VH-VL binders against Protein PARTING DANCERS homolog (PTD). Designs and how they scored, part 1

Scores and structures below are computed, not measured.

Target 1, 248 residues: Protein PARTING DANCERS homolog (PTD), of Oryza sativa subsp. japonica (Rice) (q6l5b5)
Amino acid sequence: MERSTHSTGWTCLPPPPPEPAAPGRGVCAMSTSWRDKQQPSLINFIAAFLAANSYRLNFLSISPDFIFNNGELSVAFIFETNWDCQNEGAVFSRVNMLKRQLKHLYVVVAVPTKEQNESFNRSYHKYGMKLGFPTFVPVTDPEMGFEKIVKIAHALGVCKQQDIISRLKNEREQAVQCTDSFLRVLTSIPGIDNHDANALAQAIGSIEAIAKASKKFILENTDLSTDKAETIVRFFRDPQYYLSPKIN
Unless a header shows other numbers, all headers, positions and changes below count from the first letter of the chain; Kabat numbers aren't used for antibody chains.
F, E and O are the ipSAE of ESMFold2-Fast, ESMFold2 and OpenDDE, as the mean of both directions, binder to target and target to binder. V2 is 0.75 times the mean of E and O plus 0.25 times the DockQ between their complexes.
Where letters were taken out, [cut] stands.
The coordinates of atoms that the task and the answers printed are left out; those that the model quotes come from them. Centres of patches stay.

## First folded at step 3 (VH-VL; from A3 with heavy chain D102S E107K; framework fv_amivantamab_arm2)

Design a10
Fold by ESMFold2-Fast, scan of step 3:
Structure a10 (fold): chain C 248 residues (1-248), chain A 122 residues (1-122), chain B 107 residues (1-107)
Amino acid sequence: as target 1 above (248 residues)
Amino acid sequence: QVQLVQSGAEVKKPGASVKVSCETSGYTFTSYGISWVRQAPGHGLEWMGWISAYNGNTNYAQKLQGRVTMTTDTSTSTAYMELRSLRSDDTAVYYCARVDYSFLSGKYFDYWGQGTLVTVSS
Amino acid sequence: DIQMTQSPSSVSASVGDRVTITCRASQGISSWLAWFQHKPGKAPKLLIYAASSLQSGVPSRFSGSGSGTDFTLTISSLQPEDFATYYCQQANSFPITFGQGTRLEIK
């Protein structure tokens, strides 16, 4: 879900974690095979940036591109430093293999051009929007990408692994439960479809608030018709609404 | 090269406290965690908790919460485990073990101390 | 908590035999499983990590397999020094949990 939808005062997500402490103090393992495929200038940037953030850098034969260990947990990264428009499925195949072995995996993709960004978006829609796939983080250049990697690793490293796993599971479960319950209740109203239910979710946010909303409020804050707004008001407020039999 | 050396055997009365040390060498102490595992006579291995040598953060087994404290001294590369309010069923061999998170995001115990026998009897 | 169950609780075997020990997790742990050898009076020794990866210095006769909930440790040709108790350990989440152990005895 987008941030703007939660600005209506409706939320199914737990509160955000506290602001992380100053970054640093851990170990970073870089894949030797990944290193050997990169320009020396990028490797020099990475080494300098890690040193500035108090991380030790080790070169090891590992399956992901990076593994960060901050003492609390380890997090792995796949880092595509220049998106390949000619082989759009390659990274997703690699992700599918590695996600089975790694608890915490992020994919950072550099898309420096408009064409690369469009190519990545098509591939992500086709291959990356599957249940259980890790978070994909597009960036405009490799240097920005690596800064983002360190920021993510640090943020995760200041939380206990059990707390992070529990938080992520709770966020996923709450989002699914809130969406399913919300849609189920609203679409049970005759004449209200999934589009209408989503419009009400975005504008008003909760079943309780919708039940208390005036017809005027619904009309001013959604694109629902006058008839649909009337139906919703009657569903929650008219004691005669439930007295008419419905045929399946 | 990697070694974990524990303090010697202890005999304690019920209600007392015991503090076991685990002195490490042969690796960068702050790059790994230390877990404590015990084995009572005739029983299997039981995990007690973990401490990060990097920042001192701990995670304790629920059964021992409130009775156990794990600490580290980075200047001596030593980990400590203190167990309070000892009971006869705390009689066990206590092990420290190094935890390597670096390669597979898993919690593996790759090197162990020799063990410390703690006997609790009245 | 993730419960680890080993089978069998004990096995009698002769030198040169192929021995298999199984371990079941109460929920999916992917490949986050280790195997340990434990001899009386000595510390446990890590044999296998990540379900199938052989620890440095461990003889090649030891192998591990499995994923999800079902795992197996195999000793292809038993040696005299292999008589010990073997434990599986889930490496997936806190609290860390061990199987109850399988005691490997001389027939």
Scores: ipSAE 0.000, ipTM 0.393, lowest interface PAE 16.2, mean pLDDT 77

